# VH-VL binders against c0qst3, part 1

No score or structure here was measured in a lab: all are predicted.

Target 1, 227 residues: c0qst3
Amino acid sequence: MKQSSSIIILVSGGMDSAALLWLAKKEFDKVYAVSFDYGQKHRVELDFAKKLTEEAGVEEHFIAEVPHLKGIKGSALTDRSVEIPSEEYPEGPPVTTVPMRNLNFLSIAASFADIYEIENIGIGVHSVDSPYPDCRAEFVSAAEAAINASSVMVAKKKNRITVYTPFLGMTKTDVLRIGLELGVPYEKTYSCYRGTIPPCGECATCRQRIEAFRSVGLEDPWFKKER
Structure headers, positions and changes below count from the first letter of each chain, unless a header shows other numbers; antibody chains are not in Kabat numbers.
F, E and O are the ipSAE of ESMFold2-Fast, ESMFold2 and OpenDDE, as the mean of both directions, binder to target and target to binder. V2 is 0.75 times the mean of E and O plus 0.25 times the DockQ between their complexes.
[cut] stands for letters that were removed.

## First folded at step 1 (VH-VL; framework fv_cilgavimab)

Design c1 (at its last look DockQ between E and O 0.02; V2 from the best seeds 0.00; counts 0 for: pae E 23.3 > 2, placed apart)
Fold by ESMFold2-Fast, scan of step 1:
Structure c1 (fold): chain C 227 residues (1-227), chain A 123 residues (1-123), chain B 112 residues (1-112)
Amino acid sequence: as target 1 above (227 residues)
Amino acid sequence: EVQLVESGGGLVKPGGSLRLSCAASGFTFSNAWMSWVRQAPGKGLEWVGRIKSKTDGGTTDYAAPVKGRFTISRDDSKNTLYLQMNSLKTEDTAVYYCTTDYYDSSGLPFDYWGQGTLVTVSS
Amino acid sequence: DIVMTQSPDSLAVSLGERATINCKSSQSVLYSSNNKNYLAWYQQKPGQPPKLLMYWASTRESGVPDRFSGSGSGAEFTLTISSLQAEDVAIYYCQQYYSLPTFGGGTKVEIK
């Protein structure tokens, strides 16, 4: 099950990246993590990312700042004048969309991979028809090509950097089943877009995780009766 | 402007088959859970079945009266929902509505409805 | 499946008077983890599709007049029209979305 190689995982503190992190610990010899500060309203997610990476026992956890994405207008995740919706049917992509967020994140992760001579970059994208263009297979393939064309390590060693996307063809329920089997501590994951503690239970990500747990016959640890 | 337009209804004999279509516009169809709801002439509303978004598994659920006879599918590239109806019975006679069930940004129940398409099952 | 029962089957109310419709579910539709009732109300006028009126038992859909209010929790719910207007003549349906969706039998509201 374990590969003789290294990987750097994009860790948000949410449930999907947590499942990816635990899977990477089984599949790879050395696991690094990077998390991003882009001025998001759910900044507390970074605190959970730190706790998760510490528990997983990664080689090193990097925190990268993305200042040009801070305060981006029109996105509910970064523009503090835009309320995070509870009951909105949007006309197009969700108002939580941050332009080219995953492209920025993969570029930064690729820089760490190049410096530390890491041959794999892991990202927890998990849908076949995502509403976010930077979560699709086409994007992942193009990003991997650009990374390899730009890498100093690849140019010198003639070794390829692979973008590892094990959940790309899976549903959120499939990813949760894998994470549960791997022993992910979901009580230590955080997904609420509003950044409240306890989580609001009403934003898109809270509803998605509550439904994912319900689909496997369980209650989300954050919303159990005893909590 | 959200629009749902049903088509494919008509007269069919008992034991026959029909395929209904629902053309969606004005929202991100691929994110939405979609349902079919029917209404027999002069009667109440009856949920028929649903299909989840691909992100949520793309799975289908059916009401007991239609389970095993009806199949729901979707084509996200065409923003179209389908209802394949087999082994039709006279009690399947109804106006069939296409409706949005769940959208991952909101989670509202049956927010948008089409105008409906009439299916008549008789000899 | 969850069975929804509405009462009365029909209701005649004078203009400006209060109309009250009851809805009972065979089991609780309150999700304890988020403390929300998965119960909606719809209005249907002749020749038209249903229109969402109320969700989570008491949250009014955008554009719905203040005279409409929802109440109740668990298994017993009420839709109230505080001052009936001519345009409110319709059939009203409750619906649970806690499990596979089911509708009440409907209540026809008419002017007396």
Scores: ipSAE 0.000, ipTM 0.408, lowest interface PAE 20.6, mean pLDDT 80
Fold by ESMFold2, look of step 21:
Structure c1 (fold): chain C 227 residues (1-227), chain A 123 residues (1-123), chain B 112 residues (1-112)
Amino acid sequence: as target 1 above (227 residues)
Amino acid sequence: EVQLVESGGGLVKPGGSLRLSCAASGFTFSNAWMSWVRQAPGKGLEWVGRIKSKTDGGTTDYAAPVKGRFTISRDDSKNTLYLQMNSLKTEDTAVYYCTTDYYDSSGLPFDYWGQGTLVTVSS
Amino acid sequence: DIVMTQSPDSLAVSLGERATINCKSSQSVLYSSNNKNYLAWYQQKPGQPPKLLMYWASTRESGVPDRFSGSGSGAEFTLTISSLQAEDVAIYYCQQYYSLPTFGGGTKVEIK
């Protein structure tokens, strides 16, 4: 089996996908990337994703449109009438949940993998700190099963598509340490769900990022002291 | 080369217990779903149960006749599948096969089979 | 549970002639989303474990001779051996994998 020779990575422009991208460049012969445009308020992340994939030197970077997510109401990430909260998430999935985001994204990435005969699909999920159900081990397992059951490549070659999740069971701080060791240019990553430049510093994602840097004795490049 | 080798079969009294093992090689065991299938002497095939990979949730499913009495487990560090059989009945007498079970995740049915191990439940 | 019923229980066929084995499921094993029948066939020779012969009802496993073919859809399926050879003497089982697996009762194929 040639499972370690090629991979397609879901790249969002954020810290976790950047760490995964740099790790994949170390571990795989050929690295492809896919990013998604679903009308998110922070669409500027796609610009950061493009710069990251160019710097990493991927074989090809696909941009996939997911227009059905653009029309969904009730998510703070896509519905302009819903405010992005500044407070800590309540227990359970937060208002910033885009319905079934990673299920949609993995299925699309699997289509690219199936057509281009790529045996690995990489996603930077880490379930320990995530408030989102589609970032958990149970979800990854179910999605991989569905992908393999649906794949023409798997049926023909009697191989297996592997969903590569090296950060599963890790905290955001753990993932940051890995990325720092790999040399990820975190100043070229973007995490803010509000989509502002500079990042807002107030949303849950910005606060988690700031705290992750502090926990390793560093300042977030976006919020570091000048000079 | 895929190999599956069952062991632990033997003679046991009704109500007794027995543990079967299946040593696997030639594939990535930790990614595989694994099943037990049995065949009573002179009879047809009967699926006993399965265990999914840890990535796919690590859960088990059982056929109705064995549910509550049999337990399937795995040790990925030793590439070994286990079948713990408790409260054995005469009708559990069969050759027990270890199989690779990719059909739920890959769409392929039982591709590889061991040679089987005989369990005899008799007074 | 999906009950699988095979017929006949046994058949004797002259060398070089056609053997036909039928399999019926108690409910459809066709998954409408991908239009595939979750039906497999196995061959078992005396003293040997079963060997996968067909999957998706009609797809031949690697190394299986062209004389083996599968057909049918939904709840009714057929395995055909177009020209029986001596090495084809075995018991044949159908098996659904649409839900938790179940096997047919088997069909013994002999040379007349």
Scores: ipSAE 0.000, ipTM 0.398, lowest interface PAE 23.3, mean pLDDT 82
Fold by OpenDDE, look of step 21:
Structure c1 (fold): chain C 227 residues (1-227), chain A 123 residues (1-123), chain B 112 residues (1-112)
Amino acid sequence: as target 1 above (227 residues)
Amino acid sequence: EVQLVESGGGLVKPGGSLRLSCAASGFTFSNAWMSWVRQAPGKGLEWVGRIKSKTDGGTTDYAAPVKGRFTISRDDSKNTLYLQMNSLKTEDTAVYYCTTDYYDSSGLPFDYWGQGTLVTVSS
Amino acid sequence: DIVMTQSPDSLAVSLGERATINCKSSQSVLYSSNNKNYLAWYQQKPGQPPKLLMYWASTRESGVPDRFSGSGSGAEFTLTISSLQAEDVAIYYCQQYYSLPTFGGGTKVEIK
């Protein structure tokens, strides 16, 4: 049943956040969205985030600039001198890691939640994201604690802000299935880390996406065969 | 809610100049590509030109009929798109629309349009 | 520039009947790398700006009724209204955005 509550969803434009957005629309009465411009190579994802939030019908879609992340070197996502690899991620944090990215994102989302008196923050972390420390369950718990400890709303209203992680522990394929069932327009999503149009098909995210679709007997909308 | 509001249209003589403005709200303007599209009275739609976002180089493209005469610019601090029209011709008479070209780089079309402003070029 | 040609110029259809509009491009607007047709359809009602109906040739924009459908690939496309309604009276335009945007000449749809 639909919850009589509100949620702000972190929406990137990617397939997982799209599934999260559609799920949120199903589960919550009021859905807000926030996207981030942090100097990522795949900034084009913001175009897709806009389209997705419009189609989903959110209360409001916030675009937050995170300029300090633009200056961080060493990450393949933000540093132009570092190439995005065409290989699978090794064990440990991959080169595509943006340090403290999701902590910053959740903090910003929490600011909106506090002001708008939203009691839920949705983030689409799942098992594929496990190489990233800020996508793990331990991180989510710690972040939630910090958010609640710092929230004026929580202090005044004696309520709690919950970090909603419905895909935690799920595979990318699991998330895809949920999205398919919900009618997510995956042709309106973008997941490539290189930011190319069309997607490169070679980065880890592209490969994971393509494989997820294949696993359910489908072709990725970006990589369908002509016939 | 996304809003686009054109202004600056009016009557001008051939060879004259006119500057149109488009005030944008409801989205991060600085991130968007923007286009102008015009429609002569009783005629079809004609793309005039576009300007990319600063992050995508801020470059402009123009349709052949207006190239060299029209200039598109933007002020992101004011969320405003401009169309400077010089050496106007009678055939430039049209309703001029500003539209988001946000998805052009991704292969998606214009999704938001203003109400348009009428430009009449007549002696 | 890619030239877009629509047919017919005008179409009168009875309420509840099917309306079919055709659009041809001078070259293919199918991108082989993503297998997407860079083709959109717009609806323009009298005294209003155009409204996006369809993109990727066959994907409906949000809020567009399911009686509207797009089909085709390469250089030939069709917009179909399965059951024409009174509110569907408008001029419809196809547009390619494979290269610099160009529009078709438009098709006026009226009630017979």
Scores: ipSAE 0.000, ipTM 0.485, lowest interface PAE 13.6, mean pLDDT 90
ESMFold2 (binder alone), look of step 21: mean pLDDT 92; pTM 0.940

Design c4 (at its last look DockQ between E and O 0.04; V2 from the best seeds 0.00; counts 0 for: pae E 21.1 > 2, placed apart)
Fold by OpenDDE, look of step 21:
Structure c4 (fold): chain C 227 residues (1-227), chain A 123 residues (1-123), chain B 112 residues (1-112)
Amino acid sequence: as target 1 above (227 residues)
Amino acid sequence: EVQLVESGGGLVKPGGSLRLSCAASGFTFSNAWMSWVRQAPGKGLEWVGRIKSKTDGGTTDYAAPVKGRFTISRDDSKNTLYLQMNSLKTEDTAVYYCTTDRLGELSYYFDYWGQGTLVTVSS
Amino acid sequence: DIVMTQSPDSLAVSLGERATINCKSSQSVLYSSNNKNYLAWYQQKPGQPPKLLMYWASTRESGVPDRFSGSGSGAEFTLTISSLQAEDVAIYYCQQYYSLPTFGGGTKVEIK
């Protein structure tokens, strides 16, 4: 059953956002997409985002430049002098953290939502207690409040912008299963933080992705033995 | 008919700057990804960089040898592609070609080429 | 970056005979999602810009004669001219676009 509403989805090109995109297409009448260029080493993901949104059939796909994040030092994703580790994520914020990344992303997405009169913003966060502060439920609530407080559309129309987080509380594997059921073309997604083609298979996101597939009895399309 | 016409080439000293232009016609320029490819005299082809369409973010990528020195831009209202070359080196000497990028699935190859413009960097 | 290696550097072939050019990539340029090889071939005649001949390793660009064919998959590719013509004298380049584009060193084809 589709909601008679519109949504703008944050799409990175990764497997989680792909699942979100396909879910949104199922659940909403009009789906928009926004991707971000913030100087990430894995900028190639934008190419995947483009193809995914085309295949999904979104109303419009926005590419937003976030240049100020390019200047952030200390993050392995944006700082060229900081190496992306070949390890799993620790309990605390990892070196791959980009400070307040998702807050910036949601704010930008909200700008589009406001002007296009979109009432939902979709983000593929799936951990209630994530090592990334901006992937937590409390963050989502705070961000939503700020968005509604600052929205011209909300003020005029007396409606609300909702941050849609269907995967909260789920594991990466849970999200994967949902995507598989929806027919997400995971072979057309990219999750590596190093930006190599093919993916490096060594960074935390690669390892997590590979493990997620393995847990459901599948091989990662990028790392199939028969390939 | 697709036409690409490069201009702006010439002789420049090391450390100097030069700006190349590419006038495009015969297709919807604003929708096209564009690249520069260069060829040193008697040598092979080398990709210099690209610029995506505005609808795809208008972002640029560069080859390592020119990164930080070269800038690609476009004016869709004029159907023109630009290559700003700063801090030129002798090894930048080449014929510079303007190309259209045909998007494959997740990547691209070059389907149309201009005649090229020669850039000579010499003391 | 993916390194492209062509062989031979130069090739002399008699008119009407087969010319074979090889191209090797440092890694596979076969994309598993669509089973396509992200490999193109170009022809460059003297004093002219390159011309696209082949894409997806084996698909001829419009207007390219049938005597040109591409083959191979993964990291090994071949461009074949079944019957060399005088107008085929040129330098031929392979190019991968699986990642940021890189070209082979080129193969000069001449008449023997």
Scores: ipSAE 0.000, ipTM 0.471, lowest interface PAE 14.9, mean pLDDT 89
Fold by ESMFold2-Fast, scan of step 1:
Structure c4 (fold): chain C 227 residues (1-227), chain A 123 residues (1-123), chain B 112 residues (1-112)
Amino acid sequence: as target 1 above (227 residues)
Amino acid sequence: EVQLVESGGGLVKPGGSLRLSCAASGFTFSNAWMSWVRQAPGKGLEWVGRIKSKTDGGTTDYAAPVKGRFTISRDDSKNTLYLQMNSLKTEDTAVYYCTTDRLGELSYYFDYWGQGTLVTVSS
Amino acid sequence: DIVMTQSPDSLAVSLGERATINCKSSQSVLYSSNNKNYLAWYQQKPGQPPKLLMYWASTRESGVPDRFSGSGSGAEFTLTISSLQAEDVAIYYCQQYYSLPTFGGGTKVEIK
């Protein structure tokens, strides 16, 4: 009988997954990480995911390719013909939406969970600030049910896989407060949709990140003035 | 000692294809991130693209001029890096160097270089 | 893309004299959180591949003579050869790795 607690964290390199990774290191005995290459314009984020997982000291960091999401037409994150907006999230699903992205990501993470006999999958979703349907509690519940119905590990060992979503119902500011208390190195996190260094400061994720730091009385490490 | 040996260069017509190989020895190839850098005759250096180790996802990145036309791949069982070049243009004429991205650090500066292989795209 | 500009394009220096090569980046390559400049220097001799000389703007690669030194921060960098030797005749390139790699146009160093 195995009594170890283990988790695999979906790490993007951004603020929310970084806070989740640090929280997981505090709460779980073994922490694994998986990051996704889906042809996103902000591929630089993957380099920051690697730095974060090295700093955290995970058991293993996997990078999974999602080939069918590469070159997705109509999404500003993957389609070169679509501009990244400079405004906050628009009404309805934004043009940066990648269809069923989190469903694909959770399914891939679940296959690693089966291989490594990991009982928890951590994803940094929060419904309050998210315009995306696949970031909501209803989605998480349905995905968890599908994963457990499909898992060889669950069938053989009778241990349920839990989709760990501690930030559901929180704002980016709430998540940032948690991460600051945990000592997350936010200077090693990256959120810009445009994939530039330095970050553009104008896309939805840059604006939300800047606002979150201001709300806690801090300056975003990326936007300190330099000559 | 670390050694990188390129092969597969030659003369090809515009619109043609060519595959370059780079045989690596003297280091743990499977852990290395590898790049291709080219140099047109009498001109400066231009980064072409890179491939990460399989442990780091095996993902590829390309410079804008070659994206969609060139593909980088690796065979860790043979310690060999490949560059598949399709839809070749006259401006692709260059010596192509196989490089290691800083061994041990995996930063995008290049500590070891092969001797290069010449690709000439001409009618 | 970050554009790297080197000056001068060519310089002739007497044996034993100082050679100075400049490199300018179109934007800062200093990452404030780790205080590192993502800037490397290479030496290329005729008929040979480039050789890494310097990284993190001022860290000398193993085996590189101490007459080579790098300085600068942010967007302006300098490679200095304090006492030029015959074997230093080469083209020198700067390279940023703050984003996807780009190289300067090169500076040819010749003996007067």
Scores: ipSAE 0.000, ipTM 0.419, lowest interface PAE 17.9, mean pLDDT 81
Fold by ESMFold2, look of step 21:
Structure c4 (fold): chain C 227 residues (1-227), chain A 123 residues (1-123), chain B 112 residues (1-112)
Amino acid sequence: as target 1 above (227 residues)
Amino acid sequence: EVQLVESGGGLVKPGGSLRLSCAASGFTFSNAWMSWVRQAPGKGLEWVGRIKSKTDGGTTDYAAPVKGRFTISRDDSKNTLYLQMNSLKTEDTAVYYCTTDRLGELSYYFDYWGQGTLVTVSS
Amino acid sequence: DIVMTQSPDSLAVSLGERATINCKSSQSVLYSSNNKNYLAWYQQKPGQPPKLLMYWASTRESGVPDRFSGSGSGAEFTLTISSLQAEDVAIYYCQQYYSLPTFGGGTKVEIK
């Protein structure tokens, strides 16, 4: 039985956000989505996000531009002079780090939540040992506290905004299993940081995706050999 | 001023155990990655292991000679790094240094070093 | 593990003359995606802990005199002291941080 509440979810077009979207459609009465254009090399993910939200049937899908993140030098995701790595990451923050990415995203999503009086903000974080600091439980808890302290809706209605993180503490394989059970159309999702069509198959996110499918006895739809 | 002060060194017989401590001050310890580096008397430097900040997962890595015998931990409330050394061998005899793994940039080289504490494994 | 080899093991240099220390890694420590060499140099004076001297192969740590310079790329690196001073008597170590850290065997620099 669905909850009688609303949620806005951060949809990137990737596997984790797709699983979250399908889960939210089963768990909430009204599902909104927001996606971000911050000048990423893989901007094509926004096209996949749009198709996923149309198929899921969300109430509204917002596209928010984050222009101050466009062209930030030194990140492989936004700086065209920096190559996206193919090999295993060195120790420390990867070159694909975009400064404060999820902090910016949650703040913007919270603005939509505040204005549209949406009580839940969904984000598909799932690993406590992610190389990205802004994908971790500690970050999410701090962001939730700041959002509630800042919200006019919370002050007015005496309610709470919940940052919904149903995959926290799970592996990528765990999230994939949930998405398969929910019927997520993984052939319509996109993970490649290089932004190519077809996906490059060699960046860290492509390799992690391929391995997740193999660990459950399947082939990734993008890299499946036709029979 | 960044300060790292090791303690807990001493004489121990082969097969024994010892716990080293490193008291840290002058920086935000909870954000830092920390390492242990050792130096046998008259010999060169050897990295022992590292612990990441809890916000970066708190995971550890170890050099092959100590893997399975040594454990690195931290207590952020006391700004203290620990090295638990078990099944000690005479080849573990060294001065043990507490180090930071590049404050500010979270890299893998060692910008601050303590004065060291001597561990002697001898029968 | 990446093996670091330093040469020479020991070097005697007259005051004011150039000292050159070499470091070779068993594989490249250049990360192609950011074009950085994961190589550091340390100075250890007698009776003291090591002190960071250089990182990224050629970047001088704050407070290190400009007579110290680093060069090289990939698998071969050099630390140069352009005009040796008495305070530079020390053992110098290279260290890679491309993978789990390993150090070279050290090069002892003395005044002849």
Scores: ipSAE 0.000, ipTM 0.416, lowest interface PAE 21.1, mean pLDDT 84
ESMFold2 (binder alone), look of step 21: mean pLDDT 94; pTM 0.953

